# Designs tried in a protein design chat: VHH binders against q96fz2. Part 27

Target 1, 269 residues: q96fz2
Amino acid sequence: CGRTSCHLPRDVLTRACAYQDRRGQQRLPEWRDPDKYCPSYNKSPQSNSPVLLSRLHFEKDADSSERIIAPMRWGLVPSWFKESDPSKLQFNTTNCRSDTVMEKRSFKVPLGKGRRCVVLADGFYEWQRCQGTNQRQPYFIYFPQIKTEKSGSIGAADSPENWEKVWDNWRLLTMAGIFDCWEPPEGGDVLYSYTIITVDSCKGLSDIHHRMPAILDGEEAVSKWLDFGEVSTQEALKLIHPTENITFHAVSSVVNNSRNNTPECLAPV
Key: E = the ipSAE of ESMFold2; O = the ipSAE of OpenDDE; V2 = 0.75 times the mean of E and O plus 0.25 times the DockQ between their complexes.

## First folded at step 1 (VHH)

Design l10 (framework vhh_8pnl_2)
Fold by ESMFold2-Fast, scan of step 1:
Structure l10 (fold): chain B 269 residues (1-269), chain A 120 residues (1-120)
Amino acid sequence: as target 1 above (269 residues)
Amino acid sequence: QGQLVESGGGLVQPGGSLRLSCADAGFIFSYYAMAWYRQAPGKERELVARITSEGSTNYADFVKGRFTISRDNAKSTLYLQMNSLKPEDTAMYYCAATKEYGSRTYPDYWGQGTRVTVSA
């Protein structure tokens, strides 16, 4: 899990994250640092992506079921990191294996502090190794979408009006993440960064790749993962498992270059 | 089918009042511009009143001073208070929601309508 699409304009993304708090009130997540959100069809590690996290992380006595949406750096920088430049981190923290999350200091410490987040994306990309060739086939992987009379399909989105119809009611992929807060030793702004938890792939994805992100399927799972004020680490980790509720289609090699940021990156071939 | 449900229509005498309501079912009301349109038999739909997500209002000339549009974002409900009703106000009244992206003014969602009849 090293490439995603998250291209929705900020207002559309915000509405796609509508939720109910513990009291049953309908809410939209409140933005933190909205100007750092950069929509893209082709997001790679070290770029910023939007995540949901509990308001209680920022406000004492806040209702832990209320949500903030914030851009965070993809690639967790542990709070204990001693060097002045986070790019000098010697190991890759783009993903965190579910089976060793409580054994690795980089992940165990923030998890113990309740630093759970939900990473948002239109979907993610994986590259299938093809027998007999050195080429890999990229796939775009996402939640099954509910079709309405005003919704289109990705395959039919060949004009600006058709693209708009596809995305108006898009169900965002919600991936379980862990974040941490790193304070530069010499002073400066706190860096918020995250990792995506990974699990063994489900049966439906096993022919494409052997690993997949831990997907939180539905609002109950999302709310329990985020609510660190009421849900313990032990209980939250029970939500981390493969899901079969995903779909995918092959895409062109345009997506291979992370600098390409066009609808062609996720269009079916 | 729609996700907007209108209510409050009915028969009223000239000079009377009605309050229309429009409730959403399953989308984010507070980030949409909301409007009331009406359509008399054999005529095209026309805008009656519009309210932006920020609460700014706009009215058609033929209802200014008589109708008031308002919204309750906590209840996801749009209202139209209609006073001093005239026979010419007889129409099917439609609730509409438009996402505030770019300069688009055409509604993204429509209700099924509620009938208003003004007659003796």
Scores: ipSAE 0.000, ipTM 0.088, lowest interface PAE 23.5, mean pLDDT 83

Design l11 (framework vhh_8pnl_2)
Fold by ESMFold2-Fast, scan of step 1:
Structure l11 (fold): chain B 269 residues (1-269), chain A 120 residues (1-120)
Amino acid sequence: as target 1 above (269 residues)
Amino acid sequence: QGQLVESGGGLVQPGGSLRLSCADAGFIFSYYAMAWYRQAPGKERELVARITSEGSTNYADFVKGRFTISRDNAKSTLYLQMNSLKPEDTAMYYCAADSKYTGRESYDYWGQGTRVTVSA
């Protein structure tokens, strides 16, 4: 997983993340640095994406079931990285393989600190190799969506007000991530960055790509992954597996260029 | 108090030494970057030294080679070893915990301060 869509306006995204804390109270996640959230239909590594993480990471004695939503850089910069420029990191940390996560220091150390997050997206993109050519067919991959009287399919929105209706009830994709905190050696703001854990693709996606992100399907899985105060690393890792509760459709080559940021990137063809 | 509490300040002669301590009762101390700041009368609060959760340190130029910051995560305690003290080091010394940014205004917790006086 190397490309996502996360285009919802901040307020719509926040409402889509409504949740219930351990005491049964309905809540919205509290934002950290909301001004750094940049909606896009075509997000690539090194850009910021919104993630959910436990409030306990920021506030001593906070209820570990309460959630913060924060933009983080895609591409984990380990806390031990000693250069002044994170872009000089020699290793690709966009994704982290589930089978070796406890063997790689870059991922094992933040996991030991409970630095688990849930990466939010409308969905993600993958490119299927086409037989007999070097061209690849892109697909937009996302949770099955509830059909309602007030919502249509993505491709059915024919005016700006109708497009708003499509997204008001959109179920966001929730991917298991690991984050770390890097402090610039010469001072400056702490950099929060994440990686997406990957697993073998499910049967439904095997013809598109051989790997998929570890998707946390439903609020119970999301809550257990985030709650590092009550759920150990060993227990949380049991949530990391392929899922078949996923759908997709082919999209145009417009998405291929990461600088293209329009609804056409995810529209069905 | 459920806040950071500094201790170890006092009156010393130039060239003397002091060790400051900052205690936090929280079990998650190990996740926070910790810092020592100081404020002399009529001046702004300034960074003295900072230590990351991983143990990496950085120091203000005016204390390099004289001060050493360290932490004990098992005891939830931050230390500042101050050697070769100068009259210019006279200030209130504050410890701070940071889960967000390195800037003073962004720190999550601040102590009440401990006074260090270096007189000729």
Scores: ipSAE 0.000, ipTM 0.151, lowest interface PAE 16.9, mean pLDDT 83

Design l12 (framework vhh_8pnl_2)
Fold by ESMFold2-Fast, scan of step 1:
Structure l12 (fold): chain B 269 residues (1-269), chain A 120 residues (1-120)
Amino acid sequence: as target 1 above (269 residues)
Amino acid sequence: QGQLVESGGGLVQPGGSLRLSCADAGFIFSYYAMAWYRQAPGKERELVARITSEGSTNYADFVKGRFTISRDNAKSTLYLQMNSLKPEDTAMYYCAAGTERYSSKGYDYWGQGTRVTVSA
């Protein structure tokens, strides 16, 4: 996973993240650095995206089931990185393979510290290889949604007007992530950055791409992944597996250029 | 829950060494960045050295190459090794602990300080 959409205005995004804490109290996540959130239909690595993480990462005696929402840089910068410019990191940390996560120091160390986060998106994009040409067909991949009106429409037949109305109650894609904290050697604010854990694709996606993000399907999985105060690394990793609870539709080549940031990027063709 | 308690201060001659310790009884060390601050007579407190929960360090320019900050998470103890001490290092030394934050650095817990005097 190398491209996502996360376009909801901050207020709508916050409401879409409503949750229950351990006591059963309904809550909205509390924002850190809300002004750094930039909605986009076409987010690439090195941009900031909103993630959920436990309040306990920021407050000593916080309830570990309470959630913070914060923008983090996509592309994990390990705490041990010694150069002054994160863009000079020579290896790609956009994704982290589930099968080697405990073998790679860049991921094993923050995971051992409980630095688990949930990466939020409207959905993600993948490019399918087309027979007879070297061109690829992009697809937008997301959780099944309940349409507000005329729910019998199929993806390819859905109008842009129907898609506009579904954002009011859109179910955000929740992807398992690992984050780390990097301190600039010459001072400045701590950089929080993340990677998305990837797994083998499910049967439904196998014709589009061979890999998919580790999707946390439902509040129970999201809660257990985030709650590093109560859920061990070993138990949390049991949540990392392919899911069939996804849907998709073809989109236009407009999305290919990461500079294009319009609704056409995810509109069905 | 738990106060930070500094120790190891004293009187030394220029060029001497001291090792300061800061212990706590109840902090969850894995969640905290730790720091050493100092305050000389008639001056404001200033940062000497900082260490993250991961062990990444940052030093004030006036102590680089002379001081080393370290931590032992199993013992919940923070250290400051001070070498090549100068009269200008004379101050009360305080340890501090706090959570990391995106847009600000704050310390939630402070010790009472330990006095370092470098006699010329």
Scores: ipSAE 0.000, ipTM 0.118, lowest interface PAE 19.5, mean pLDDT 82

Design l13 (framework vhh_8pnl_2; at its last look DockQ between E and O 0.01; V2 from the best seeds 0.00; counts 0 for: pae E 19.0 > 2, placed apart)
Fold by OpenDDE, second read of step 2:
Structure l13 (fold): chain B 269 residues (1-269), chain A 120 residues (1-120)
Amino acid sequence: as target 1 above (269 residues)
Amino acid sequence: QGQLVESGGGLVQPGGSLRLSCADAGFIFSYYAMAWYRQAPGKERELVARITSEGSTNYADFVKGRFTISRDNAKSTLYLQMNSLKPEDTAMYYCAARPESYTGKDYDYWGQGTRVTVSA
């Protein structure tokens, strides 16, 4: 996974992240560093994206079922990194393979500290190789959305009003991530950064791409992944597997350029 | 391959002493609460002692001041000093680790164990 969409306004995003804590109380996640949130139809590594994480990471003795939403850097910078520039990291941390997560220090250590997060997106993009050509067809992949009588498929939103309705009720893609905290050697603000865990693709996606993000499907899966106070690493890792509960459609080549940030990126062609 | 490796077990006479060590190969030692468990033949695994990342200790009732759990974060090593050993202390001893913030009963990491035999 090398490209995502996360374009919802902050308030809409927050509402879409409504949840129940362990006591059954309906809650909204509290924002950390909301000013770092940059909505975009075309998110690439090294950009900031919103993730969910347990409040217990920020507050001692907090209820670990409570959620915080925070923009973090895509591409995990390990806490032990001693260079002053994160871009000098010599290995790719955009993704973490599920099968080797425990073999790599950069991912194992923060995971062991309970630094699990849920990466939020409208969906993610993948490119299908066309047989016999060097051309790749991009696809937008996302959770199936509930068809409301009024809210046509993403493709049927003929009016701005209908478009807004579709996104007001959009089910966000929830991907399993690991984050770490890096303190620059020269001082400054702590950098929060994340990696997306990847798995082998489900059967439905296998023709497009052989790998997919580990998707946490449903509130229980999301809650268990986040709740590092009550859910062990071993139990959490059981949640990491391919899911068939996805849909996709072909999109234009507009998304190929990471600088393009328009609704055309995810529009059906 | 277990992240934790126990050593120091062996055969001792009643009243003797042993010092067990548990080395962490995973470089996560300073962030974890640690514990010693033991399992005697035909018995369930039981907690012997635990130590927080900050060094607070707790012991099982049967220890009665005979054992001391300690840790060296610089060496990423957990210790169990066992004095006044009894035949009843014969067991496989396991090192375990979990995040300090974890409130559950499970441990994320276990060693393979080291055998302690107390016999005349």
Scores: ipSAE 0.053, ipTM 0.487, lowest interface PAE 4.1, mean pLDDT 90
Fold by ESMFold2-Fast, scan of step 1:
Structure l13 (fold): chain B 269 residues (1-269), chain A 120 residues (1-120)
Amino acid sequence: as target 1 above (269 residues)
Amino acid sequence: QGQLVESGGGLVQPGGSLRLSCADAGFIFSYYAMAWYRQAPGKERELVARITSEGSTNYADFVKGRFTISRDNAKSTLYLQMNSLKPEDTAMYYCAARPESYTGKDYDYWGQGTRVTVSA
């Protein structure tokens, strides 16, 4: 997973993240650095994406089940990185393989600190290899959506005008992530950056791509992954596995160029 | 949430050794940076040693080579092995814990202390 869509306006995104804390109270996540959130249909590594993380990362004695939402840089910069420019990191930290996460220092260290986050997206893109050609078919991959009377459904049968209504009740894709905090050697603001954990693809996606993000399907999985105050690293890692509860449709090659940021990027073809 | 409970203090003669323990009753211990502080009568509390969640250690100059900080994550216990004790080491010793993901720089949680007296 190297490309996502996360285009919802801040207020719509926030409402889509409504949750219950451990005491059963309904809550919305509280924003940090909301001005850094830039909606886009075509997010690539090094851009900022919204993530959920425990309030306990920021506040002493906070209930670890309470959530913050914050934009973070996609592409984890380890806390130990010595150079002044994060783009000079020689390792690709866009994704973190689940099978080697405890072997790689870049990921093992923040995991050992409880630095788990949930990466939010409308969905993600993958490119299917086509037989006998160098052409690749892009697909938009996302949770199955509940159809309401006011909302359309994503599908070839829906008109483009009705397509806009699906976002009001969109179920966001929730991917398991690891984040770290890097302090620039020359001073400046702390950089928060994340990686998406990847697993072998499920049977439903195997014809599109051999890898997929570790998707946290449902509120129980999301809560356990975020709650580093109650859930150990060993227990949280049991949530990391392929998911079959996923759907997709083919999209236009417009998405291939990461500079293209229009609804056409995820519209069915 | 959680409680830190120190133990292992006592009276010892100069040149002797003591091992302090700090037990965690509610934390996911492995996520916390841990430290030992001490406070002598009429003095301010001072850092003795710290250990990160990854096991990296740091010591105050006045204990280097004599004290060893260690942790056992399976037992949720922090240790301070004190060798070659001197009368100047006489103090109340406090355990401190801070979630390493926490963005504040001060340690958040304190135990109630264990007394170490070094006297002939």
Scores: ipSAE 0.139, ipTM 0.561, lowest interface PAE 5.0, mean pLDDT 87
Fold by ESMFold2, look of step 3:
Structure l13 (fold): chain B 269 residues (1-269), chain A 120 residues (1-120)
Amino acid sequence: as target 1 above (269 residues)
Amino acid sequence: QGQLVESGGGLVQPGGSLRLSCADAGFIFSYYAMAWYRQAPGKERELVARITSEGSTNYADFVKGRFTISRDNAKSTLYLQMNSLKPEDTAMYYCAARPESYTGKDYDYWGQGTRVTVSA
């Protein structure tokens, strides 16, 4: 997974992230650095995307079931990185394979510190290799949506008002991530960055690509992944597996160029 | 930054006491097994004490009840109380951590060290 859509206005995104804390209280996540949120239909590595993480990462003695939402850089920069320019990192940290996460220093160290996050998106893109050609067919992949007048079908949006209805109740894709905090050696602001954990594709996606992001399906999974105060690394890793609760449709090659930021990127073809 | 930082070292007379601290505000200690190691000039690094995430402790034989390892998970701080110090305790002292679920590996996460000097 190397491309996502996360295009909702901040207020709509925030409402889509409503949750219950451990006491059963309904809450919205609190933003950190909201001005760094850059909505787009076409997010690529090195861009900022919103993630959820426990309030306990920011506030001593906070309730670890309470959530913060913050934009972070896609492509984890390890806390031990010595160069001044993150683009000089010689390792690909866009994704982290679940089967080797405890073997790679870049991922095992922050994971052991409880630096777990939930990466938010409308859905993600994957390119299917077509037989007999070097052309690739992009697909937009997302949670199944409940059919209503206000949501559930991208293809039913034939006006601005209908488009708003589709996204008003959109179920955001929730992917398991690991983050780290890097202090540039020359000084400056701490860089928060994340990787997306990947697993073998479910049967439904195997014809598109052999890997998929680890998807946290439902509030219990999301809560357990985030709550590093109460859920150990060992328990959290049990949440990392493929899911069949996923759907997709083919999209135009417009999405291939990461500079294209338009609804056409995810529209069915 | 997510790095262990030791403090509390210094110069002390034989028989004196020091308390070393190790902190990192970037992670929560309740997931970590922690240890203190030391290295005298020209010698290999050696274990002083270790403590599990649940508070179980183990000490090197040379400690002989003089040092106490403890942790405060609420404050994300590891301590080493050093009493009855001897000149042979002169060394650089290092804090080390590994996740409790981590198997088959030495400690992977280390601080920069704090110097303890016990004058002859």
Scores: ipSAE 0.000, ipTM 0.115, lowest interface PAE 19.0, mean pLDDT 85
ESMFold2 (binder alone), look of step 3: mean pLDDT 79; pTM 0.800
OpenDDE, look of step 3: ipSAE 0.006; ipTM 0.255

Design l14 (framework vhh_8pnl_2)
Fold by ESMFold2-Fast, scan of step 1:
Structure l14 (fold): chain B 269 residues (1-269), chain A 121 residues (1-121)
Amino acid sequence: as target 1 above (269 residues)
Amino acid sequence: QGQLVESGGGLVQPGGSLRLSCADAGFIFSYYAMAWYRQAPGKERELVARITSEGSTNYADFVKGRFTISRDNAKSTLYLQMNSLKPEDTAMYYCATKGDYSQRTYEFDYWGQGTRVTVSA
């Protein structure tokens, strides 16, 4: 997973993240650095994306079930990185394979510190290799959505006008991430950056691509992944597996160019 | 719950040594950067040394080569080894941690009560 859409205005995104804390209290996540949130239909690595993480990362003695929402850089910069410029990192940390997460120092160290986050998106894009041509077919992949008219899920058969209405009640894709905190050696603001954990594709996606992000399907999975105060690394890793609860539709080649940031990027063709 | 608690201060002669300790009961001590600050009479509080959760260290120019900051995450304790002490090092020394990343500064926001260091004949 190397391209996502996360285009909702801040207030709509915040309401889409409503949750219950450990006591059953209804809450909205509190923003950190909201001015760094940049909505886009076409997000690539090195851009900022919103993530959920436990309030306990920021406040001593906070309830670990309470959530913060914060923009973080896509592409994990390890805390031990010694150069002054994060763009000089020699290896790609956009994704982290689930099967080697405990073998790679860049990921196992922050994971051991409980630095788990949930990466938010409208959905993600993948490019299907087409037989007999060097062209690839892009697809937008997302959670099944409930249709507003109480008639079932929104699908590829619906008109583009129907897709404009769906954003008010969109179920955000929730992907398992690991983040780290890098303090510039020469001073300045702490950089928060993340990687998306990847797993083998489910049967439903195998014809599109061989890998998929580790999707946390439902509030129980999301809360356990985030709650590093109560859920150990070993227990949290049991949540990392493929899911079949996803849908997709083909989109136009407009999305291929990461500079294109319009609704056409995810509209069904 | 509870503040950071500094100890190890005292009276020493110029050229002497002291080791300061800072204890925190928090089981998440290992996740956060830690620092030592000092405040001399009539002066503003200033950074002496800091150490990240990974053990990376930074020192103020006026203590470089004389002071060493270290941490023991298993014991939730921060240390400052002070060698070749000078009268100018006389101050209250404070332990601090960085828990609030929302701040757009290099500032630490959780403070202890301080321990007094006096360097005089």
Scores: ipSAE 0.000, ipTM 0.193, lowest interface PAE 15.2, mean pLDDT 82

Design l15 (framework vhh_8pnl_2)
Fold by ESMFold2-Fast, scan of step 1:
Structure l15 (fold): chain B 269 residues (1-269), chain A 121 residues (1-121)
Amino acid sequence: as target 1 above (269 residues)
Amino acid sequence: QGQLVESGGGLVQPGGSLRLSCADAGFIFSYYAMAWYRQAPGKERELVARITSEGSTNYADFVKGRFTISRDNAKSTLYLQMNSLKPEDTAMYYCAAEKTYGSHSDRYDYWGQGTRVTVSA
């Protein structure tokens, strides 16, 4: 997974992340660095994306079931990285293979510290190889959405008004991530950065691409992945597997250029 | 349990009107889809009307054109304006705050205790 859409305005995104803490209290995640959130239909590695993580990472003795939402850099920079330019590690840490996560120092160390996060997106993009051409067919891949009489499906949206109705009750894609905290050697703000865990593609996606992000399907899985105070690394890793609860449609080549940031990027063709 | 409180139910004659209200004690109201359900004696609860956090509405076929759902986020209050009431509308009416996101297995709803509507000649 190397390209996502996360375009919801901050307030809509926050409401989409409403949750229940361990005590049964209804809550919204509390923002950290909200000014760094940049909505986009076409997010690439090195850009910031919103993630959910436990409040206990920021506040000593906080309830580990309470959630923070924070923009983090896509492309994990390990805490032990000693060079001044984090971009040198970017390609190695955009994704983390589930089968080698406990073998790679860059991922094993933060995972051992409980640095699990949930990466939020409208959906992600993948490019299907086509025989007889060097061109690939892009697809937008996302959770099945709940259909209502007044809401439009993404495939039926044909006007700006209909598109607004699509996003009203959109179920965000929730991907398992690992983050780390890096202190620049020359001083400055701590950099928070993440990687998306990947698994073998499910049967439904196998014709599009051989890998997929590890999707956490539902609040029980999301809660267990985030709650590093109660859920061990070993137990959390049991949540990492392919899912068939996913849908997709073909999109135009407009999405190929990461500088294009318009609704056309995810519109069906 | 005490998050949603319904009011405004009562006895009316056929063709009459009632306005139901549902007040929220917390911040939950502004961020959830809100709905009115009803349950008549011996029947299961059924959806009457729903309104999303953004204001989009959906109605059951049996109330279309007669009932109007609305919300006032500043007052943390949900309303159901019921016009042209029929004996078939007699039921306990429940307010619900619905999580519209997430899988079916982890969906949760907050319910009020209900307010009774009786339509009799």
Scores: ipSAE 0.000, ipTM 0.138, lowest interface PAE 17.3, mean pLDDT 83

Design l16 (framework vhh_8pnl_2)
Fold by ESMFold2-Fast, scan of step 1:
Structure l16 (fold): chain B 269 residues (1-269), chain A 121 residues (1-121)
Amino acid sequence: as target 1 above (269 residues)
Amino acid sequence: QGQLVESGGGLVQPGGSLRLSCADAGFIFSYYAMAWYRQAPGKERELVARITSEGSTNYADFVKGRFTISRDNAKSTLYLQMNSLKPEDTAMYYCAADQRYSGTPEKYDYWGQGTRVTVSA
């Protein structure tokens, strides 16, 4: 997973993340650095994307089941990185393979500190290799959506009113992530950055791409992944596996250029 | 849990040295970035030095080359070696712990009560 859509206005995104804490109380996640959230139909590595993480990461003695939503840089910079410029990191940390996560220091160390997050997106993009051509076919991949009068269909959304209907009750894709906190050696703001854990593709996606993000399907899985105060690393890693509960459709080549940020990026063709 | 205990402060003449220590009092020390802050009379609290859980260090410009921050995870202890002390270094010195590497005083998880350093003739 190297490209996502996360375009919802901040208020709509926040409501889509409504949850229950461990006592069953209804809550909305509290924002950290909301001004750094930049909605886009076409998010690439190095950009900021919203993630959910436990409030306990920021407040001592906080209830670990309470959630913060924060923009973080896509591309994990390890806390131990000694150079002044994160762009000098020699290896790609956009994704983290589930099968080697406990073997790679860059991921094992933050996991040991409970630095688990849930990466939010409308969905993600993958490029299918086409037989007999050098061209690849992009697909937008997302959770199956509940069909209601308000939800509409993506194919019918050809005006602002119709687009609002598509997104009113959109179920956000929730991907398992690991984050780390890097403090610049020369001083400056702490950099929060994340990686998306990847697994083997499910049967439904195997013809599009051989890998997929580790999707946390449902609030129980999301809650357990985030709750590092009550759920050990070993128990949390049991949540990391392929899911068949996804859908997709082909999209135009407009999405290929990450500078294109329009609804056409995810519209069906 | 979560109190830090500082020691090693005292009175020293200009050009002298002191070594401050900060001991963990009930959290997993190796998980935390640690810092030394100071507050001189009539001045704001300011960062002196930080050390991440992995040992990467950062120093305020006014102490570079004179102070050394270090940690011993096996002993759950943070140190600040202070050399070539100046009257301007006179302050209360505070130990702080931050799991999040925030660098922002308001967001540190634990603070000590402070140890007094006086540099005078």
Scores: ipSAE 0.000, ipTM 0.201, lowest interface PAE 13.9, mean pLDDT 84

